# VHH binders against q99177, part 1

Every score and structure here is a prediction.

Target 1, 341 residues: q99177
Amino acid sequence: MKRGESQAPDAIFGQSRAFALSDSSVNPDVIEYLKSVRQEALRTNAISIKNHMNLQKRTRHKSSMYDDEDEGALKRHAISPSLIRLQRNVEIWVRWFNSVKATVLTNAYEFTGYEDETLDLLLLFLKNYLEDMPSKCTTVEKIISVLNQHSFPEKAEEKEENLQIDEEWAKNILVRLEKTKIDSVEDVKKVITEGDKHELVGYNQWFQYLINNEPQHTTFHEKITSKQLWVLIKYMSNTWIKEIHKKGRHYRRLQDWLFYILVHTPERVTAEYTSILRDLGKKCLELIQKKPVEAHENKITLPKEMAELNVEIPAAVENMTITELTVSVIAVNYGQKDLIE
Positions, changes and structure headers below are counted from each chain's first letter, unless a header gives other numbers; antibody chains aren't numbered by Kabat.
F, E and O stand for the ipSAE by ESMFold2-Fast, ESMFold2 and OpenDDE, each averaged over both directions (binder to target, target to binder). V2 = 0.75 x the mean of E and O + 0.25 x the DockQ between their complexes.
[cut] marks letters that were taken out.

## First folded at step 1 (VHH)

Design b1 (framework vhh_brivekimig_d4)
Fold by ESMFold2-Fast, scan of step 1:
Structure b1 (fold): chain B 341 residues (1-341), chain A 120 residues (1-120)
Amino acid sequence: as target 1 above (341 residues)
Amino acid sequence: EVQLVESGGGVVQPGGSLRLSCAASGFTFSSYAMSWVRQAPGKGPEWVSSISGSGGSTLYADSVKGRFTISRDNSKNTLYLQMNSLRPEDTALYYCAKDWYGEDYAFDISSQGTLVTVSS
């Protein structure tokens, strides 16, 4: 029991509601309601955090140069400036990250495949491609007939959505459609949504996939299994975090993937997985100590998909780096606080 | 050393077409996503289009979607941009770039570029 006050109603956190959200037997309407309540609570929390950080920024800006120099000099003799910066900001950085993670995962829960609107655009593109083919076999004509049964929006407005589709995509889908029994539009939708089921194996295949594709929430439901997530965290620890920290080749894309990986890492993990996270945290700390970062030169940016959400980067977290955020999240959220003490 | 050389630009009337080429060397071309970026007189760089390493995925800026087509030939280490239905606002220096991630991300445009002028 955390306190003697009434826990109900709880808009931000409810243990019974949290369990219901994770339970596969729960009615979808209940899950949708709980997501809505969670989203509203997160919006309120984000506003509160923003106000707190604005106040903190103001007080920090008004500190004297000599006072900052005296504190810095004293702490530099005891511990490194990079570790002081980390210790000063860890709680604020992690609270912001947790707010973003909760917002993102609430929205990502709706991505069990493709959104209906995006899927309609893919179906329309496929229909137009097939109709424009110079020769049509009986299979192609059957698929066109099935697609003609679907109701498309009357307005052919070009949406601002980034659809990574072209004739090559359509040709690849057609090959799969020719091998599948198609009786309805739902069958076509299944072929489209199941098109990315090939399991990637080994470092080279995963590296090529990450640098050639933007991270998306659907990827963590369709492509990245629980086992693969931990493999990717090991690759981050062993190789990719160093490239990100030094701003080497592909650092922006790998930074975006690391942010998504942190967001999609489960809140409760086994001792084996905690050890894997600890290794990543230790590597981040090593990099921070070896190559200290200037506050204005190496700040984090939100990935495109996440930047469209209703969360802001407050002034207090504007200057953090992904390496600092990663070790902070591991230390606070996964019980590894000794890494930064 | 990464080297990118653009060509194919010129003067064309509104509604005309041009095909740009980019010859790449100094890296494993098929392993990297490639992009086209343009810079109009007096304006900052604008991302135009990107293509995955395999060529299986493409992406276009809203201003050019339906008019421009990006493609690549990995056997020749060459990137292409087919530009149709050209408009005066398409007038710019066009650059090819490795590892472009959109408007918020940096890219290397140390090459000469190729000039496209759309006028009557």
Scores: ipSAE 0.000, ipTM 0.100, lowest interface PAE 21.9, mean pLDDT 70

Design b10 (framework vhh_brivekimig_d4)
Fold by ESMFold2-Fast, scan of step 1:
Structure b10 (fold): chain B 341 residues (1-341), chain A 123 residues (1-123)
Amino acid sequence: as target 1 above (341 residues)
Amino acid sequence: EVQLVESGGGVVQPGGSLRLSCAASGFPFSSYAMSWVRQAPGKGPEWVSSISGSGGNTLYADSVKGRFTISRDNSKNTLYLQMNSLRPEDTALYYCAKDYDILTEYNHAFDISSQGTLVTVSS
């Protein structure tokens, strides 16, 4: 196994640095949310284990010499309609997911740098955005002054209108520029081309980042490294999947992030990473068994960026939940089919 | 409800060994990743080690790697930390925690469920 991958929580925890966060003012809503999630997790897990044991007994009984569906015992014991539903749909659900994953990854690119012409157009867009701001602070005026010293190509203004960038991109760049010492156009270019290099440390910083930021494909190249991806999967397993399943305060945002996490999880993983995925799959199965899937209420939705790729949601997939999809993907794509058998 | 009881701490000389135990109750132990966290006098909490619910995956802080071994017995709802080659810097109150609990800024997760176990490494 790859020893470096087992260090993922250590990298996130950052040892003593991770715990310096206790000096930060914690949002009371976040504290109450995390406390509520822990309380719900304890309740949910107790019920899920009970249901899992009942399902396991039923599955074992079916694997015996006889499989009599007319036996009263089968109906008296909690027949897991959720597991039956899962077994019937897993192949269709995973095939659809794999199709979406292929579409997203094929249309995605790893940002290693912009062509000079494209970078000039981005700088021009940023300059125009900042100049049009109704309120300008000293920092913004300094950035505008720096950009005004840059020689833009004569026809850059004509090509700017063809860029598929919006004001939110400019706002995000400005936040990073305000935290960076800007003395030249090259400093602005570095902020644009290097992306957000600020490393997030620990559960609280990652949770705040996820709930406050829209999930995007580029985030998995610019901010979420391979090691960090696996720690986020552990956070999903231990805390966030329960919140998603019960439709808590941030469930829609966390669901969108989980969908992207599944898309960006590599097809080939070590035994150690397979164990992490199996833990998440087991947790999903427990939650599904505790709270039966309500077909009308629990429809999966796609992250906004993925929907913009004109991905079709078939009728067979329409009533699938993210929890069902997650265990299905883990079972089929990562050799854990015993979880649903 | 949730109860975590640490034990096994004591006074040892540098280079010595100790085995810590954590008895868990009130929650489905095998469904949770577990961690060991320590707090030295006058310092904030420091994460030491984590183990997955199945026990198949373990992680260690660089400061203890190669010296400490985390393990669990899900049939007994017990978490362990085998500490070898102890150093004065390892002196701390040691707590067990459900994974990620200590990583929140909310420090009340252990007020009732855990008292910690004191490890003192000195001559």
Scores: ipSAE 0.000, ipTM 0.150, lowest interface PAE 14.7, mean pLDDT 71

Design b11 (framework vhh_brivekimig_d4; at its last look DockQ between E and O 0.03; V2 from the best seeds 0.00; counts 0 for: pae E 13.0 > 2, placed apart)
Fold by OpenDDE, look of step 2:
Structure b11 (fold): chain B 341 residues (1-341), chain A 121 residues (1-121)
Amino acid sequence: as target 1 above (341 residues)
Amino acid sequence: EVQLVESGGGVVQPGGSLRLSCAASGFTFSQYAMSWVRQAPGKGPEWVSSISASGGSTLYADSVKGRFTISRDNSKNTLYLQMNSLRPEDTALYYCARWDEGTYMIPLDYSSQGTLVTVSS
């Protein structure tokens, strides 16, 4: 029984190899391909460093000779250093963002409705969570009673372990269940499936929701309608982006939400929606130009869920701000390049 | 054992069309996002397209956007790539890949063989 050599995680990607490279059955071309992938990843990182070094050398040769003349005219709109930064990095940043977006959208639970099996597992998890509560109110007891009437599939417990359900989920569901009349397991299923239908209306309600809740992929499917997404973008554009940029009291939370909003913004948008995005981009640009963020002070952070998805921040993106990312994404992905030109 | 087997490659003229297939086995296909990647001769690997586990979401590289369509049939454990308006620059070995939930840059599993697409006059 040859001890399956625990394939050391790939040092570059932190992932286990899908197959042993030493396996004689592996196509040499595939091996070469994988090597190539590694090399490309390394090059991408190296090029980023070289370009930064070469730009520093060219500034020195300003030879002194250009004479005193016409101070007046060439107010050459000195391209804002901030704009230069955007122009230099926009491709890298957007590429990274698109990668993250792809990861979130493809790996995030498309809540197209829980398969019955998944729903059963969720019910089981919820049941176990509630049963383990140290103090049970009458409502919780009732819910437990209802769940005990449900016939769970065989081996559901084994499968539940594979379902990385967090307790926070159960807590949130419980809050919803407490607000709903629960008479049957079907009612519980409905609560789990229909999301919180409570439509948040108005700026204040949304603001309170955002600051008190961590953004999740599922939130955008369960709670945020297409129309509401654009409302949020407008709020972001009009008010919240300023809070983020100045590092106000809730800037981290709002930043996380902005990140998710960008991720969940449709690729194809109408002219009207494009205009809304453009406005957000303009606001971001204005803020960037007014107060060039000292690269070190407002580094982008990943939302918790994204971090859990093992999304990494490459060195090339480490000093990027969410505001810079926002304008970059809008400029490139939504055809608003003039914002950064 | 996870197996991914690509098919449908061939030689086509510019402007032609091909449909690639990837037969998946050894895992619950419907639970994983899938992608196509390609490697042209002398070039690094390039991500082409991705599709969510349910098929409800699709993403494309800019280079193939509007020309390629990724799809899947979970009942058949098969991933597809419809390639239209093929260009010489599309010449590459095409691989299907399985995403891992923890993977943000590259898919977890690649096919061992790939399928060759050659676009030439």
Scores: ipSAE 0.005, ipTM 0.225, lowest interface PAE 10.6, mean pLDDT 78
Fold by ESMFold2-Fast, scan of step 1:
Structure b11 (fold): chain B 341 residues (1-341), chain A 121 residues (1-121)
Amino acid sequence: as target 1 above (341 residues)
Amino acid sequence: EVQLVESGGGVVQPGGSLRLSCAASGFTFSQYAMSWVRQAPGKGPEWVSSISASGGSTLYADSVKGRFTISRDNSKNTLYLQMNSLRPEDTALYYCARWDEGTYMIPLDYSSQGTLVTVSS
């Protein structure tokens, strides 16, 4: 681990035996757990302060209560060029994003519950994908034969062209189909509707999944439940947004996943979920101000499937970064405008 | 002076068990979350497990879930790690640590040497 304990006693900074929890190989649930435990300890100490009349602890308590407001007021005395750029473009950026989100979710609506119409579209996509394969084994030929016996609804071809499904979904389905005995279309339907029975648990499994798989609409119906969505947003806040902003090894893939996460985040959320989004927004703002990156170098690129929807991209959006978009969306769509004033 | 003293390491065969102890002094042990961190030869440090101040909540690394159990006795100022079904990959120097409030770092400076666990076939 690059951020782990130093093995050299005479290192430049002297011998400091400390382990960084922010390393990408470390589960950020540990950080959240330690934060929650500290919140519990602080609550206990607050009760003790009332009994002992400790003015120093009361001062710390007040600072903790108003930390966000105090930081905001202090930072406003020196407005950075990055913050001015954010303030000038937030309305246009969010309006564009909301337009994209509406388009994506309109196409996504039909995937709820794997209704017969949606399933027929998925079967048609799978059939077309398999037929386009340059090399076909006996199993693939058998599956194509089975799918060719199915009666697709009139105009299914037209509707399939509007789905935001890529070849990665088909590849994943094929892996499961190859492990299953397929004699009929009903067998194929079962493989699709049952989903991947291997539930992803924890930071390492999700990180490996995200870097090895392209984001697509169907993933948010098959693998990413509402509960998992919020876990992934926490991982973005604690670890991945820094890698995206710095242009680390996996920044393009993580950027695409973040865009899909923002699109699939519900419009109405609880106070608890608003807090999670606010933490991500604060982290984005910190990165924008501390390490501003030239927007021309970091132009946002739409994920492959979304780019094909022919959504109009205004000039102001062309030079936007994902970090700027993320804090803008959180501030405007989730009532956190104090982050950007 | 904050001090953490680990003990209980040794040599065991695969599938064996060991119980590690950490004696804490110089601070109010019952008010701090505690962790176990290990470092194998030629590798960086790896977080193993954490326990809340009250002992009511625990968290484990995926590699040790179901095999290791972290616990504490606040009356004795002692942290424990019960290690079962030990594997060669569990071979490491084990450190106990107090969570450093306000940082994302677990300071190992309070631990003197750690305790060595060797799992050999």
Scores: ipSAE 0.000, ipTM 0.341, lowest interface PAE 11.3, mean pLDDT 71
Fold by ESMFold2, look of step 2:
Structure b11 (fold): chain B 341 residues (1-341), chain A 121 residues (1-121)
Amino acid sequence: as target 1 above (341 residues)
Amino acid sequence: EVQLVESGGGVVQPGGSLRLSCAASGFTFSQYAMSWVRQAPGKGPEWVSSISASGGSTLYADSVKGRFTISRDNSKNTLYLQMNSLRPEDTALYYCARWDEGTYMIPLDYSSQGTLVTVSS
């Protein structure tokens, strides 16, 4: 009874045995300093056994907060604990990321267009939706007339009994149809099969889109162009990575988008694009070193689609943050290893 | 198992002095930076001071600079906090803490009672 009284029933209701400092009076430089001097002490004890006297003679008190230049292996050097953590873990974190990237790119759903049977069903249901509208303008009546000329397969008509059109989809299609000259069924088919032509432009439109939509693999094939990907990376570097790091209102959603942006960033990029990635990596490193966060509060989570693909977070990467992953991927996969040296 | 036991607290008048001690066991004390953290009634924990593993480097919160001195004796596995010119706002429960590299924070994960410092007339 005396020794066995310390068990807890569930982790979800478990009482923390400790808590971290989390008030505004905690200076991030204090935390970085502590991490730095701990790492310095470990390296000094392990490496400088034979030249201890020389160091004591030259610099009696030189536990510097500033980085000293080393061209090679880590030695007696005042390096922040955040950088040491990156250096120790970068290989396993990037290996895990590359495995996740392969899983998403290979196995995630990708919309490839409608099968002819599905397209015929959509046309039939669209026709029925338009016929049931209470007030029909001339344009709607023309579209109905065009659709009446189409011969629907008997199989499509039979399946009508068990299906219902999504009204939001139908309304959006009608808006696009009204903006197009419709003379044949093929014109209607083109509108249905084309992506949304309403291009997102500028920071505010992209921000609203991201916070209201979860990332999916198919979005990077059907909505986000290669040029727009790089615009999003610039917005990440300039603004959103700070919001992710400080856990702003939409940090979880923006983190999920950053994860997917990294997954869909091309493996071979120009020097200009490499420089854009490097800027993001520098910002991530700056944030990690100047405003450390609790690992338990800031650990990476899987976006919904990845969880559905049975992706798991192994124990070795459980405490990694998206900010740490981002700089690690940029350093290793895009040849920017000097960021973490 | 890591154990940290604080002592040396008490009641003092403003302007008085106290010396806190923290006895460490269950880990290699000389390999870790150490900190003092305090918690005033009804408030969250506040970092006070830290000292490197060797004792060669120290750092203080602005509110205690020049009044408090952190030190350690690695041969005795003991951390100290000399508190001078005490003020009523220094009234708090004081804990020592070991810095854990994996969390990047100064945790109070270890079971400890702390030592109470009360500054009043």
Scores: ipSAE 0.000, ipTM 0.300, lowest interface PAE 13.0, mean pLDDT 71
ESMFold2 (binder alone), look of step 2: mean pLDDT 81; pTM 0.807

Design b2 (framework vhh_brivekimig_d4)
Fold by ESMFold2-Fast, scan of step 1:
Structure b2 (fold): chain B 341 residues (1-341), chain A 122 residues (1-122)
Amino acid sequence: as target 1 above (341 residues)
Amino acid sequence: EVQLVESGGGVVQPGGSLRLSCAASGFTFSDYGMSWVRQAPGKGPEWVSSISGSGGDTLYADSVKGRFTISRDNSKNTLYLQMNSLRPEDTALYYCARGIYDSEWLPHFDYSSQGTLVTVSS
């Protein structure tokens, strides 16, 4: 209807300009009030943390991971056990991560036709799904015949089992195929590929995509733009890292996406992007201090694609959590060592 | 654990009214400002209204000012949005959000909530 260059929502967040601090459509009284509400909420959070620690000292006499008490000058010079654990292990954890990152990124482009191989696996999954359908219409039979003319790699059937694509994906593709004139396998490939070019907008669309789709390096090439990567990092900072840390709903899938986000984050970033990473690092520190790492509870696991590259988890990182890895990577690789020193 | 549960959405004719509710748990409700945020089909989230922890101060987006009223009952840990003179452009999923904002004014959601759907249609 209207062109994107005029009154378009923020492309990074998919939000209306009503959220912008200096947006001329927002009443100045609104901005002042929101600042007031924000300050009230931030002060309330600080007070809640202090009250919680005071109660722990009175009832449990537990060593504080994070001592925000004014009394006890000697205690203010102690650092939390969680921070000591980070300081002790950060270099080993980041060295391991950088080795994994180098292996994954090198291997991703080692073979020619990686996109064609992925597409062939999707075509094979679709073919098998359609062949298993009870009672086939003429259109479905024609699609199967077209797919039968395609030459699949010898190990495609074995690899297809590892893809873990939902039947809902195949059902959605079939609906589009039934509405499209299909004369060749190239027509089927176009229907599959064009679906991935639809730009996702806003938190809900991205959250649904992440929980319903396994992370792959091709996704970070084809679907996730540079700007969208930073939006996902902001979502991770604001909400998803907390869900991962507490083992909430979808924590394993979100952990896998966070691992891939860290792998695909560029080595050299602007000051603006460094600030975004620093905010995520600060959130990770807060979570680690509020809820300490339990032995053998939140161990890091490798995403399926990365694990297939024969990457080893050495004993030195065996008990590392994704929250600890995330702040370690931010601190060492992006010049934010003051967060943990 | 912070939990927000929205309700009260439905289908209504243009010019009609609806009252949305948000039941909050897992935090001291009266200590936090609260907001309503909506997401129209195929669009990103849009801030609608905010209210202070005490309920003494309220704020509205220009598009809803004079038509919507935000309120809260701290004794019941419940947030409300009274929507009057509804328009087709008010059609959206409506979310309750705790009023903590980053430097870009993005509200903090409990994204585990489902929201409540409001459809303004003939």
Scores: ipSAE 0.000, ipTM 0.144, lowest interface PAE 19.6, mean pLDDT 70

Design b3 (framework vhh_brivekimig_d4)
Fold by ESMFold2-Fast, scan of step 1:
Structure b3 (fold): chain B 341 residues (1-341), chain A 121 residues (1-121)
Amino acid sequence: as target 1 above (341 residues)
Amino acid sequence: EVQLVESGGGVVQPGGSLRLSCAASGFTFSNYAMSWVRQAPGKGPEWVSSISGSGGYTLYADSVKGRFTISRDNSKNTLYLQMNSLRPEDTALYYCAKEYRSGWTKPFDYSSQGTLVTVSS
């Protein structure tokens, strides 16, 4: 290609005959991007100096309209290298995220609750699990006796084998059954259908829960209700996103929880909820601008559950941070594009 | 026992079309999301497309979006992949996969056989 063979001088960096950016093996788009990043870095530095000078003038003179106008004009033309990186990658990052979100929700969508047939299969699984226990207390034996009085549909065992029920589910149900007075199969059904009703209250209880437990899609149906989801988003905005961005003690676990929160945030939200998301997006931008992303060192890691879905990961996603993804999702999916423009 | 039998593969020229089918048995088909996964010679498995149990929601890999269409017929326990505008890069062994309904300990349960698609240039 003739374009790849050109040794024309770089207008930004001056004339260089042997410079790597003039190598024919480098894509022209990459060279133009690097030139734009350099120009923006120089522009940002100049604006920073002028802003500092304007602030000093304001402390000396209380009502300078010239200083206000000059500062505003400079700020309108300031685009940070971090913002350019966001603008360049936002479409690819959000498209990938939306693919992951749709895959997670597709797998979970069909499990909207317990139909009678599904409930019978769950009861059968529970019965078989309890009967297989090597040591049975009086409570467990009573539960088995109650389940033995229930009439299971024909071919229930064949259908139960096709329902991929985790042993961990049965263990969790048993803990709740041991705390509940069980006199009939109806009581067992209520324990199964009602879920874990123990509500966590306040920042400290939620923080301890998040750092001690791995996020799972079922948690967002059983424990994290719609009301709690928005409370957690506020905690992310006020405190946790900063810890994630600076790679604090619990950053990996909190990053996983933030990813799940983004996946489970509804597509359509009220103006009030949009405001909450906008606050998180603004905090993400603040953190990115104050502590720029070090490419390749700040790779996002998918939660274990989602990594197993084998969704193709574009190269642009491999060097993305959760902070960059969060503001990108908020900007594109929730109509806050002005944050990144 | 879950059984998934893929069919419809073959040799086509670039720009051609093929329709893959997957006959499912041994489980309640409408209760599970289904996927197509492909493996090109010498490469690892690549997810292609997914469809919800009801058929109401579909998802595609960027490389096939706009060219491939996933669908299902729950009355026949059959999954389909309509492949249009085929490219040499689409050459692979295609597998039908059942996703787990509860828990994420194993995302897919797929056939050992697959169906071969070869796009010659």
Scores: ipSAE 0.000, ipTM 0.131, lowest interface PAE 15.0, mean pLDDT 71

Design b4 (framework vhh_brivekimig_d4)
Fold by ESMFold2-Fast, scan of step 1:
Structure b4 (fold): chain B 341 residues (1-341), chain A 122 residues (1-122)
Amino acid sequence: as target 1 above (341 residues)
Amino acid sequence: EVQLVESGGGVVQPGGSLRLSCAASGFTFRSYAMSWVRQAPGKGPEWVSSISGSGDSTLYADSVKGRFTISRDNSKNTLYLQMNSLRPEDTALYYCATLGELSFYDYGMDVSSQGTLVTVSS
């Protein structure tokens, strides 16, 4: 385990940084309860922490499934229809996913690396997006003027039609361009190539970012570092997969983020990272077995960017849920087949 | 390494008083809000009190309000809990912890704390 993971500032008392508290010698229930109190304090002001009894109910007993006492109970329930469905379809679901992953990652190279050709296509896409805006402020007009000074290759318009890029990327770039001094096309290129260097810290900042932003492959190169990817997988395991499975308020957006996370998770991982994936797989199994009807109704849909690659969802996988796909991918691609046996 | 070491617990009769201490090291103590949390045998944990980094703001659980006082000495990196009018229901293992924004889901926590036992009995 890694020492000293930084945490977001305390909104009540304005703390700039806090470190994790628990080790083997401290009672995990105490740490989980304190975290629960912390989360409630962030949702309501400190003065409103008056109903102590409600906070008592939010205590969680398990932080990891590696020492799961329920593993024996789970295996005794192996005859559930949901688990049988999972066992019979896992190979076809993973094969489909691996095909999609290969297609997406191959096309992602068109945006990563920012070669002159790719950059010219991104600039052309941005120019066309800005020109199509119904209302143009002076800043937008200046950016269009700067882009008009750039000499685009003759085939740029033709090649742009083949790029897997959407309006969300353009909207995010525009926000950064509006905050930057733009005097030349090189300034625009710098904004595109440097990415958003603002670091997100802690659960609350990441959750707000995910629900307010559509996932894109560029995000996994510009904002989500390797270290942050594993933090997000932990958040999926401990909280967000439940919201997706029960069709909570943000389930569609979180499902899209989970799909991107699975696509961008490396094929070769350390034992520590395998353990993190195993925790997520165990949580998925728990959810599938407890609420199968909701899982069946929560059919997987491809994120917009991936759907535009004309990747088909075969009839054999059309009723697959993201929860079922997630445990299947973990079991087959990361050597955890004992989870589904 | 971040360390929190609780002390000051013991056996006391109902109506008695105890002062708990928490010695902090490995981080800038004055910059972090601190809390006291307790866990009675066979029961879940209960938040007791919190204090801001400066010491200017304090919060108390209804069960201890008016009986307990949280304080800190930033020059000594020490957190205190003054417990007066103790009741059998206050019998518990007491822990101190930071109240900064914690990732509920982070693994690899490095702060080790054994707590300090308070027993109120006749």
Scores: ipSAE 0.000, ipTM 0.451, lowest interface PAE 11.2, mean pLDDT 69

